# Designs tried in a protein design chat: VHH binders against Vitellogenin-6 (vit-6). Part 17

Target 1, 176 residues: Vitellogenin-6 (vit-6), of Caenorhabditis elegans (p18948r1340to1515)
Amino acid sequence: ANCVVKSTKINTFDQVAYRNQFTPCYSVLAKDCGSEKSEPRFVVLMKKINEKKEWKNVKVVYGENEIEMYKTEEGLICRVNGEEIEYQPESEIEKKQYNIIWLNKNTLKFDSDDVTVQFDGVNARIHLSALYRNQQCGLCGHYDNEKETEFYDAENQENTIPKFAKSYLYKDSKCN
Short names: E, the ipSAE of ESMFold2; O, the ipSAE of ESMFold2 at other seeds; V2, 0.75 times the mean of E and O plus 0.25 times the DockQ between their complexes.

## First folded at step 8 (VHH)

Design d19 (from d1 with R104Y; framework vhh_etentamig_d1; at its last look DockQ between E and O 0.87; V2 from the best seeds 0.00; counts 0 for: pae O 2.4 > 2)
Fold by ESMFold2, look of step 8:
Structure d19 (fold): chain B 176 residues (1-176), chain A 121 residues (1-121)
Amino acid sequence: as target 1 above (176 residues)
Amino acid sequence: EVQLLESGGGLVQPGGSLRLSCAASGFTFSEYYMSWVRQAPGKGPEWVSGISTSGGSTYYADSVKGRFTISRDNSKNTLYLQMNSLRAEDTAVYYCARGITMVYGSYFDPRGQGTLVTVSS
């Protein structure tokens, strides 16, 4: 299952398409929502860099790691836990449960057993393992093969499309 | 759908040579960086070598520098790895992959079955 996220259009895991306008505040695209008492294994977030550009920042929280991918005038940048990652690979020093891959100079991929995120600075494609059926929430829907429940909010209440989208805004004191 | 088919492995004595091939389909091969990754029995995956879209830039892990040469033929959608001066520690299943890994961890999701290289005396 894939969710395709373009500047103003989202096609969910259940193939429901709708319009969404990103802001400079993070929105949750996809999140492990399998249990109220469990820490999510992953969270995928997206925001606009600023109100005037369609360039985006994508953040993947995976376990204790935070991966940021975003476009600049100089190209696409990737940071892991705050440190910019260079293009050239290094020898393995520590074991990790994911990889970060340059597909080419304009496209990055975060790759793990749970979630894969491909990002080109503007658009994202998110793939989930089938193991997350009925366990996913976010702007990419619920991955439940049911189109009528795609717009339930973070508390599983059915909403209009604008209210549904607002319910996945990630509030941050430093947001605009 | 991305497909990568590795071939050219086999049994070789130390000091010998092999040339691996990777046939690619399901994507525009010339637009992607490519890599070779290997996995020895009971070990985690190890990135071996990478190559730019045109083939103009090549990259190697320290363990293989000077012995291995990566190349590509974009007209044939094929990636190659020439392996010379083979050593016992080169014994592994070799996979090709799209992209160049910035951080090479224990996770690896190969697209093909790989090709086994065994170096033994």
Scores: ipSAE 0.381, ipTM 0.749, lowest interface PAE 2.1, mean pLDDT 81
Fold by ESMFold2 at other seeds, look of step 8:
Structure d19 (fold): chain B 176 residues (1-176), chain A 121 residues (1-121)
Amino acid sequence: as target 1 above (176 residues)
Amino acid sequence: EVQLLESGGGLVQPGGSLRLSCAASGFTFSEYYMSWVRQAPGKGPEWVSGISTSGGSTYYADSVKGRFTISRDNSKNTLYLQMNSLRAEDTAVYYCARGITMVYGSYFDPRGQGTLVTVSS
């Protein structure tokens, strides 16, 4: 299943489209919601870089790794655990459970057997394996083939679209 | 639907040469960086070589530099790998992939069956 995330529109895993406005605070696009007592296997987050531009920052938390992808005036940047990754891969790298791929100079992909995130600095496309059917939540919906429950919030309650979207705002000291 | 079809593998002696091909369809080939990735028996995947959209920049793992040459023909939607001075350690199934891998792990989702290269005497 695919979720297509544009600046003002999201097309969910269940093919439901709705309008969403990103802020400079992270929102949860998709996460493993099947691991109630353990850490999620993945979390995919997105925010605007600032209020003026439609450029975005995408963060993928995958196990103990944090991958950030974002657009700058100098181009698209990728950081893993705070360290910027160059376009050219090194030949001898410690094996990881994921790949980071430059599709071209304007498009990055995070790729794993659980989740794939393709990002061009403004828009994202998220793919989940069918194994996460009924096990994911976020602005990309629930991936359950049921359009009637698509707008259940982070507490799994049916809501209007604005309240649904606000419930997935990632909360920290700056974003309450 | 993205399709990548590898061919050109075979059995060669050490020091020999092979030329691999990858036929691409289902996407605009000229808009993507391309790579070769190999997987030796019983081992995880290893990135081998990459090439920019125009072919103007090429990249190689240290283990193949000076022996392998990546190229592409965008008019034929085809990626190539010329392998010279082959060694036993080059024995693997070779796959082509879209993009150039920056962080390479044990995970790899091949689109085709790959093409087997066996280097033995």
Scores: ipSAE 0.349, ipTM 0.727, lowest interface PAE 2.4, mean pLDDT 81
ESMFold2 (binder alone), look of step 8: mean pLDDT 82; pTM 0.839

Design d20 (from d1, 15 letters changed; framework vhh_7n9e_1; at its last look DockQ between E and O 0.21; V2 from the best seeds 0.00; counts 0 for: pae E 12.5 > 2, placed apart)
Fold by ESMFold2, look of step 8:
Structure d20 (fold): chain B 176 residues (1-176), chain A 121 residues (1-121)
Amino acid sequence: as target 1 above (176 residues)
Amino acid sequence: DVQLVESGGGLVQAGGSLRLSCAASGFTFSEYYMYWGRQAPGKGREWVSGISTSGGSTAYASSVKGRFTISRDNAKNTLYLQMNNLKPEDTALYYCARGITMVRGSYFDPWGQGTQVTVSS
């Protein structure tokens, strides 16, 4: 299943569309929300770079690794654990249990067995393994094949935020 | 507003132990990863330890692994750090923070005001 994230619209894993406006505060798009005793295998986060631009910063936390992708005036940047990864139009960077792939100079793909994130600096597409059915949470929904829930009520109101994502927005000192 | 209040610091001899507490309010404590960090005099902030929302998973900086134990009590909205076999190098202002993951390099804002730990030779 796929979740498509645009600046003003999110299409969830369960094919529910609703309006959302990102801010300079991180929101959880997708997160491994399995049993409470296990650490999440991944977390995907997104925020606007600043209040004026629709450019985004995406952070993927996968195991002990942090992958950050963001747009600048000079193009799309990828950092892995703080180290910048050079644009390589004809090669793939393979590390540990994931790959970083430049689809072109303006589009990056983080690819793993658990989650795939494609990002162009503004919009993202997130794919989850079927193993996370009923174990996913975030703005991309619950991946539980339920379409008739609170998301329909939320779509009648702009700026609707799921409980977990809402809690994250209020953690950032800039966003209180 | 989010509020984090650290306590339990003090002066202790090398080899000794201390237990720090962090009382949380203004947010749903059980829904957040929690962290301990420290700042030695004249130095930048250093991540020390992190713990999952349930407490089922923990992580530690290599400098404290095996000596420090992080824990939480979600019913009391409190985070703990048990520090054993303390060394002079552990002298620092210790603070707690909340975040989205327990791994190093995660966003730690907001932070508490801190509690001073001083380890004498």
Scores: ipSAE 0.000, ipTM 0.176, lowest interface PAE 12.5, mean pLDDT 74
Fold by ESMFold2 at other seeds, look of step 8:
Structure d20 (fold): chain B 176 residues (1-176), chain A 121 residues (1-121)
Amino acid sequence: as target 1 above (176 residues)
Amino acid sequence: DVQLVESGGGLVQAGGSLRLSCAASGFTFSEYYMYWGRQAPGKGREWVSGISTSGGSTAYASSVKGRFTISRDNAKNTLYLQMNNLKPEDTALYYCARGITMVRGSYFDPWGQGTQVTVSS
């Protein structure tokens, strides 16, 4: 299943479309929500870099690794645990549990057995394996083939779209 | 107005101990996961330890497990890291940050300026 995230529109894993406005604070797009007592295997987050452009920062937390992808005036930047990964056409950076692939200078792909994130600096496409049915939450919905529960919040309660979106928003130094 | 202020660092001999503190303000401390990270000069960021909102669950990087203990006091809005049996490779700038729904993830969200820990041979 795919979740397509554009600047003001999200089409969830269960094919529910709604409008959403990103802020300089991170919002959770997709997250392993299988158990409240277990460490999530992945978290995918997105924020605006600033209020003046529709450029975004995508962060993928995968195990103990942090992958950041964001657009600048010089192009798309990828950092792994704080270290920049240089663009090399059609190359990939292989790590133990995932790959990072430059599809071209303006498009990156994070690829793993659990989640795939393609990002061009503005829009993202997230793919989850079927193993995450009923185990996923975030702005991309619940991946349960059930449209009625798509907007249950991080506390698993039904809400309006604005309250649903706020439950996945996280403040940090860059947005306060 | 969100502030995280680290303290307790210093110079110690290998095998020694230090206790780091992180004073938090400007947010409801008890509603956030908290973690410690570190960065040695010229190297990338390393997640060190994390703790759940209540303090009931903790997690550690393999390099520090058994030597470091994370704790929190929600009444005092303070996060702690007890560091025992320190080694020269523990030399780094240590900082605290708020976690975003993960305890063992590699996500770092640094807020403070950090406190320097230097371990001499």
Scores: ipSAE 0.005, ipTM 0.264, lowest interface PAE 10.0, mean pLDDT 77
ESMFold2 (binder alone), look of step 8: mean pLDDT 84; pTM 0.851

Design d21 (from d1 with V103I P110Y; framework vhh_etentamig_d1; at its last look DockQ between E and O 0.63; V2 from the best seeds 0.00; counts 0 for: pae E 5.2 > 2)
Fold by ESMFold2, look of step 8:
Structure d21 (fold): chain B 176 residues (1-176), chain A 121 residues (1-121)
Amino acid sequence: as target 1 above (176 residues)
Amino acid sequence: EVQLLESGGGLVQPGGSLRLSCAASGFTFSEYYMSWVRQAPGKGPEWVSGISTSGGSTYYADSVKGRFTISRDNSKNTLYLQMNSLRAEDTAVYYCARGITMIRGSYFDYRGQGTLVTVSS
């Protein structure tokens, strides 16, 4: 399944399209919401980083790793646990569970068995393993083959589209 | 749909040469970095070489530097690997991959079935 974010337009895993205005606060695009007994295997977050342009920051939390991708005037940047990586093949990431791939200077791919995120600084494509059917929540919907439940909030309650979107906003001291 | 079709492998004696090709389709080839990776029997995948979108920058693993040459022809959507001075240790299935693949265990971004290179007497 794919969720596609084009600037402000979201096409969910269940093929429901709507608009979301991203803010400087992270929103949850996709998250492992399946088991109360386990920590989430992944969380995919997105925020806006430029007031005049549709530039975004994508963060993937995967196990104990934090992968951040964002656009600058000088190009697309990737950081792993705070350390910038280079797009040359001699730049190594000795991680057991995922791969980070420069498709070109303007496109990055985070790839794992659970989730794949392709990002170009403005647009994202998120692919989930079929194992996350009925176990996914976020702005990308619930991946349950049902369009009418797509807008259940983070507490799994049905809401209007604006309230649904706000329920996945990650609040911190800069966003209150 | 992205397709990558490797060819040009075969049986070669030590010291010999082969030229591998990868025919690409389903994407704008000239916009992507490209790599060769290989997998020897019983071992995990190993990155071999990479090339920038224009072909102006090339990269090689230490084990092949000076013997292998990566190139591309964007007008033909084709990636190449010229392999000279082949050794038994070069025996592997060779794969064409989009992007510059970071070293991380067994994960690589490739699509083809690969082409077998065997270096043996």
Scores: ipSAE 0.162, ipTM 0.623, lowest interface PAE 5.2, mean pLDDT 79
Fold by ESMFold2 at other seeds, look of step 8:
Structure d21 (fold): chain B 176 residues (1-176), chain A 121 residues (1-121)
Amino acid sequence: as target 1 above (176 residues)
Amino acid sequence: EVQLLESGGGLVQPGGSLRLSCAASGFTFSEYYMSWVRQAPGKGPEWVSGISTSGGSTYYADSVKGRFTISRDNSKNTLYLQMNSLRAEDTAVYYCARGITMIRGSYFDYRGQGTLVTVSS
């Protein structure tokens, strides 16, 4: 399944479209919500870089790793655990449970058995393995082939679209 | 609807040569970096070679440097791999893939069925 995230519009995994406005505070796009364990296998987050631009930061938390992708005046940047990486393939010598791929000079892809995130600095496309049917939550919906429950919030209650979107805002010290 | 169709594999003796092709459709081929990836039986995928959008930059795994040559023809939407001085350890199913991997994992997103290369006496 695919979720397409544009500056003001989201098409969910269940093909429900709605308007959403990003802020400089992270929102949860997709998260593993199906485990009894305390740690989700992945979390995909997105925010604007600032109030004025439509450029975005995407963060993927995958196991012990934190991958950031974001657009700058100088181009698209990828960091792994805070360290910027280049697209030269010979610089990767250690096997990981995921791939990071330059599709071209303006597009990055995080790729794993669980989740794939393609990002061009403004828009994202998220693909989930079918194993996450009924086990995913976030602004991309619940991946349950039911449009009626698409806007259940983080507490699994049906809401209006604005309240649904606010429930997935990722709180930190500057975002209240 | 991305489609990648590999061909050109076969049985060769050590020291022999093969040329693989990958026909691409369903996307603007000239806008994507491209790679060859191989998978031997019982092993995880191994990145082999990559090429920039124009073909101006090429990249190779240490295990194939000097023996393999990647190329592309954007007018024909086709990626190639010339494989010379083949060794038994080159035996694998070869896949083409979009993009050049910066961090290699045990998972690799390829869309074709691959083409089998067998190097044996």
Scores: ipSAE 0.328, ipTM 0.734, lowest interface PAE 1.9, mean pLDDT 82
ESMFold2 (binder alone), look of step 8: mean pLDDT 84; pTM 0.851

## First folded at step 10 (VHH)

Design b19 (from b18 with D62K; framework vhh_8k46_1; at its last look DockQ between E and O 0.91; V2 from the best seeds 0.00; counts 0 for: pae O 3.3 > 2)
Fold by ESMFold2 at other seeds, look of step 11:
Structure b19 (fold): chain B 176 residues (1-176), chain A 123 residues (1-123)
Amino acid sequence: as target 1 above (176 residues)
Amino acid sequence: AVQLQASGGGFVQPGGSLRLSCAASGFTFSEYAMGWFRQAPGKEREFVSAIRSSGGYTYYAKSVKGRFTISRDNSKNTVYLQMNSLRAEDTATYYCAASHYWPLREYSTYDYWGQGTQVTVSS
């Protein structure tokens, strides 16, 4: 299943589309909600970087790794655990549990058995394995083949779209 | 009131070891990830290590990976940092911190901070 995240629109894993506005605070796009609340195997976060451009920062928390992808005037940047990874055409950075792939100079892919995130600095595409049916939550929905529960919040309460989206948004003190 | 009391700092020769402890009170310790940050004079505070609430995942700055080990004992509300093979560049005030949020490498993610303990590595 795929979730497509654009600057003002999200198409969820269950093919429900809605409008969303990103802020300088992190929003949770997708998270392992099948594990204990404090022990997710992955968390995918997005925030807006620049108010004049639709540039975003994506963070992927994956096990003991934190991957950051974001656009700058000098191009698309990837950092793994705080260390920048250089663009190399038709190459990939293979780690024990995941790969990082430059699809081209303007598009990065984080690839693992659990979650795949493709990002071009503005828009993201997230893929989850079928193992996460009923096991994921976030702005990308619940991946449960059920459109009626798509907008349950982080505490599994049914909500309107604005309240649902706000429940996955970090508070202002966490905006950097 | 929330308290994070770091201890175990001191003077040590290069190549030596220290074990830092951070005792926590005033919050439910087992629900928080814990982190260590350090700040040298004239430098910004930098990430050292973090451990999730259950101890299931640990995180290390590249400069300390393989030399430092973070651990926690939820029955004692205490997080530890075992610091081996110390170098002059490890000289700093070390701060413990607690967080409910991700990512754990970012200073701004942490809600509660201790006062710190000084580590000085010199001949």
Scores: ipSAE 0.375, ipTM 0.736, lowest interface PAE 3.3, mean pLDDT 84
Fold by ESMFold2, look of step 11:
Structure b19 (fold): chain B 176 residues (1-176), chain A 123 residues (1-123)
Amino acid sequence: as target 1 above (176 residues)
Amino acid sequence: AVQLQASGGGFVQPGGSLRLSCAASGFTFSEYAMGWFRQAPGKEREFVSAIRSSGGYTYYAKSVKGRFTISRDNSKNTVYLQMNSLRAEDTATYYCAASHYWPLREYSTYDYWGQGTQVTVSS
């Protein structure tokens, strides 16, 4: 299953489309909600980073790693645990628990057995294996093949779309 | 009222060791990730280490990985930083902090901050 995240539109894992506006605060796109609340295997976050352009910052928390992808005037940047990595052709990538793959200079792919995130600096495409059915939450929905419960918030309460989206948005004090 | 009390700093020679402690109160410690940050004179605060609420995952800055070990005891509401093979560049005020959010390497994510403890590494 795939979730497609554009600047003003999100198509969830359960094929529900709705409008969302990103801010300079992180929003949770997808998160392992099947583990204990403090021990998700992954968290995928997105925020807006430019007022006039639709550039985004995507953060992937995966185990003990934090991967950041964002667009600049000079191209797409990837940082792993705070350290920028350089463009590498796919054939040269060392095998790991996860891989960072440059599909081209303007598109990155974080690839793992749990979650895959493709990002071009503006839009993201997130893939989850079927093992996360009923185990995922975020702006990409619950991945439960039930459209009527797609907009349950971070505390698993049904809400209108604006309240649902706000529940996955970080508080303003973390965006200073 | 939330309190984070860091202690265990001091003077050591290069190659020496110190163990920092941070005692927490005023919040549910077992629900928070804990982090250590440091600030040298004239420099910005920088990430050192973090540990998730259960202790299952730990995070380290490249400059300290392999030398520093973070741990926590949820029964004592305390996080620790064991610092081995200390170097002059480790000299800084060390701050503990608590977070309910991700990512853990960013200081803006942290909700609560301690007052810090001084670590000085010199001959």
Scores: ipSAE 0.483, ipTM 0.800, lowest interface PAE 2.3, mean pLDDT 85
ESMFold2, look of step 10: ipSAE 0.406; ipTM 0.771
ESMFold2 (binder alone), look of step 10: mean pLDDT 84; pTM 0.850
ESMFold2 at other seeds, look of step 10: ipSAE 0.325; ipTM 0.723
ESMFold2 (binder alone), look of step 11: mean pLDDT 85; pTM 0.856

Design b20 (from b18 with L104F; framework vhh_8k46_1; at its last look DockQ between E and O 0.01; V2 from the best seeds 0.00; counts 0 for: pae O 11.9 > 2, placed apart)
Fold by ESMFold2, look of step 10:
Structure b20 (fold): chain B 176 residues (1-176), chain A 123 residues (1-123)
Amino acid sequence: as target 1 above (176 residues)
Amino acid sequence: AVQLQASGGGFVQPGGSLRLSCAASGFTFSEYAMGWFRQAPGKEREFVSAIRSSGGYTYYADSVKGRFTISRDNSKNTVYLQMNSLRAEDTATYYCAASHYWPFREYSTYDYWGQGTQVTVSS
């Protein structure tokens, strides 16, 4: 299943659509919620990085690796653990646990057995392995083939859409 | 009350080693990621290393990778930082911190902080 994340609209893994506005603070799009809280196998995050343009930063935490993808005036940038990875047309950057693929100079793909994230600097598409049915949480919903529970918050409580979205904001001293 | 007590700092010559310890109390240590940060006078606090709650994943600043090793002992509620091949630029107050939530490289994510221990690398 796929979750499609646009600047003001999210279509979840269970095909529920709703409006969402990103902020300069990270929101959790998709996360392994079937593992121990401090040991998720993946976390996919997104934040707004420009006040006037719909540019975003996507971060994928996968095991001990952090992959950032973000738009700048000079193009789409990818960093792996802080090191910038240059555009390499038609080639894959293979690692033991994941691949990073430039689909073109304006679109990146993070690919793993657990989660795939395609990102163009503004919008993201997240594909999640069927193994995460009932084990996923975030703004992309719960992937449980049930629309009624789609907006349960990070504490697994049903909420209105605005309260549900706020529950997945990642808080820090700059954003709290 | 929550306490993070860092210790093991001191004076050491370049190329030397130190082992820092941080003993924790007042929270469920095994549910928290632990981090080490450092701050030299007049500079911003910077990330050094972090370890997830189970000890399965570790994170290092580029400047210390290969020289420093973070570890934890959940039975003793303690996180450690083994610092080898120390350099003058490693001189700083080292702080341990605890976080329940990602990201672990950002100091603003951490809710609990120790008072720090001074590390001085000089001839």
Scores: ipSAE 0.006, ipTM 0.255, lowest interface PAE 11.3, mean pLDDT 80
Fold by ESMFold2 at other seeds, look of step 10:
Parts: C-alpha cells; structure tokens; sequence
Structure b20 (fold): chain B 176 residues (1-176), chain A 123 residues (1-123)
C-alpha cells in the first residue's frame, strides 16, 4: 500500500485523495498507532520550509533515530541524528534497523521493515508493511480496506477536510 | 480528451426501475471516485451517490438510500446507478462526474462531468 504526498494533494493508503496545504509546522503523514501511545515504532512528519517554493522537510522518527531530509538551493540534504550524510553515487548507508539510500542527487529513500519513505525535496511516497493494516493513522489515512468513514481526525472524530488536517499538526515548542 | 457518456434514462412508472451507465475515457478511471448528481427543473443540482476508486465504499443521499445502488467496473471504465422503487420526486436530469479529491458529496470537488441523461417518473 502506498501513500503519495504532493504539495497540495494527498492520495492515502486506501485510495482516497484530498487536497492539503502544508505549513512551517510538522504534520503527521503516517504513524504507528497500534503500539502503546508513547512508543510508536515510527512517525513520518512533513513541513513546508520555504514560503515561495514547494520545498519540504521530511522527518522520520524510527526507534531512537531521527532522519531529516530537506531541499536547499545546493541540493537535497540528509541528516541522521543531526549529522549530515554525504551524497555517494549508487551507495547505501546501512544501519542495524534501517537503510538510507541516495537514489540520485535529488532523491533519497529511508528503508526499513516497517516503513519506506522516498523523498525528492517536494513530494513523498510512503509504503507501509501489511502489519500496519488498521494500525496506522495520519494524513495518509487509516489503511483499512472497506469501512473508512472519511476524515476521522487524530481523536477518531469525522471532520471536514480542514479540521481533519489540523488535527494532525505535530505540536512542538515552535507550534501549537 | 476526457469524456463521460451517460445513458439509460427514460420514462418509467412509479415503483419501476432504471439502470444508468456512464462510460469514461481520457483519464485513469481506476484512480477516480465517481459520482451521480441530479437536477430537476427549477432546483439546484444535488448529490445522489458516489463510489470510491476501488469500489470499496459507497455514498448515498438520504433520499435514495435503500432504493439506489451505485457500482463500477474498472475493466470497462464504467460506473452504474441502479434505481429501484422510483418516485415522482426522482424525476431529473442525472449527471455522472469524476473526482480525484475528497469530499465526494460536493459537486465543486468534481473534475469531470457528463452531459446527463433524463429520468422521468410519471404515470
């Protein structure tokens, strides 16, 4: 199952598309919602980082690791736990629980058994393991095959699109 | 170019049945939700039914629930509306439409529209 996230369009894991606008605050695209609330196995976040361009920052929280991917005037940057990873043609950066792959100078892939995120600085594609069927929440939907009642928010209440999207804003010290 | 060709309208007695078809071309049908809307003379266009791109979930206006059934065949790029137990109030021009984006009950969300087919329920 894949979720495709464009600047103004999201196509969810269950083939529901809708329009969304990103802000400078992180939104939750996909999250492990089946484990205990304080210990999700992964969280995939996205925010806008340039007012005039459609550039985004994607953050993957995976276990104790934070992986950030974002576009700059000089190209696509990847940081792992705050340290920048250099572009290496046709190479992989393998870790115990995940792999980071430069597909080319403008496209990165985070790959794990649970979630795969491909990102080019503007758009993302997220793939989830079938283990997360009915266990996923976020702007990418709930990953069920039949009974998604459109646009349940982070508290499982059905909403209009703007209210649904606002419910998945990630609260931190710089945002609500 | 995108085309939505609705057919199957006609005259029917109250309590009767009709099946509408809408054949689509010019876009990737399996990626779009399909909807039916209707407009009676002197009234605004109103939502009738919609079906998600996979066919896994359907939507109905309250006035047609239990009487109408929407379905789709992605191999034929066609959406259908089976209309049973028809009433005089169902008389309208019926339009099919395609949307890539939610919400599916709102006509303003739909990208592509057919020309419509007339349904008249009268004795």
Amino acid sequence: as target 1 above (176 residues)
Amino acid sequence: AVQLQASGGGFVQPGGSLRLSCAASGFTFSEYAMGWFRQAPGKEREFVSAIRSSGGYTYYADSVKGRFTISRDNSKNTVYLQMNSLRAEDTATYYCAASHYWPFREYSTYDYWGQGTQVTVSS
Scores: ipSAE 0.006, ipTM 0.243, lowest interface PAE 11.9, mean pLDDT 80
ESMFold2 (binder alone), look of step 10: mean pLDDT 82; pTM 0.835

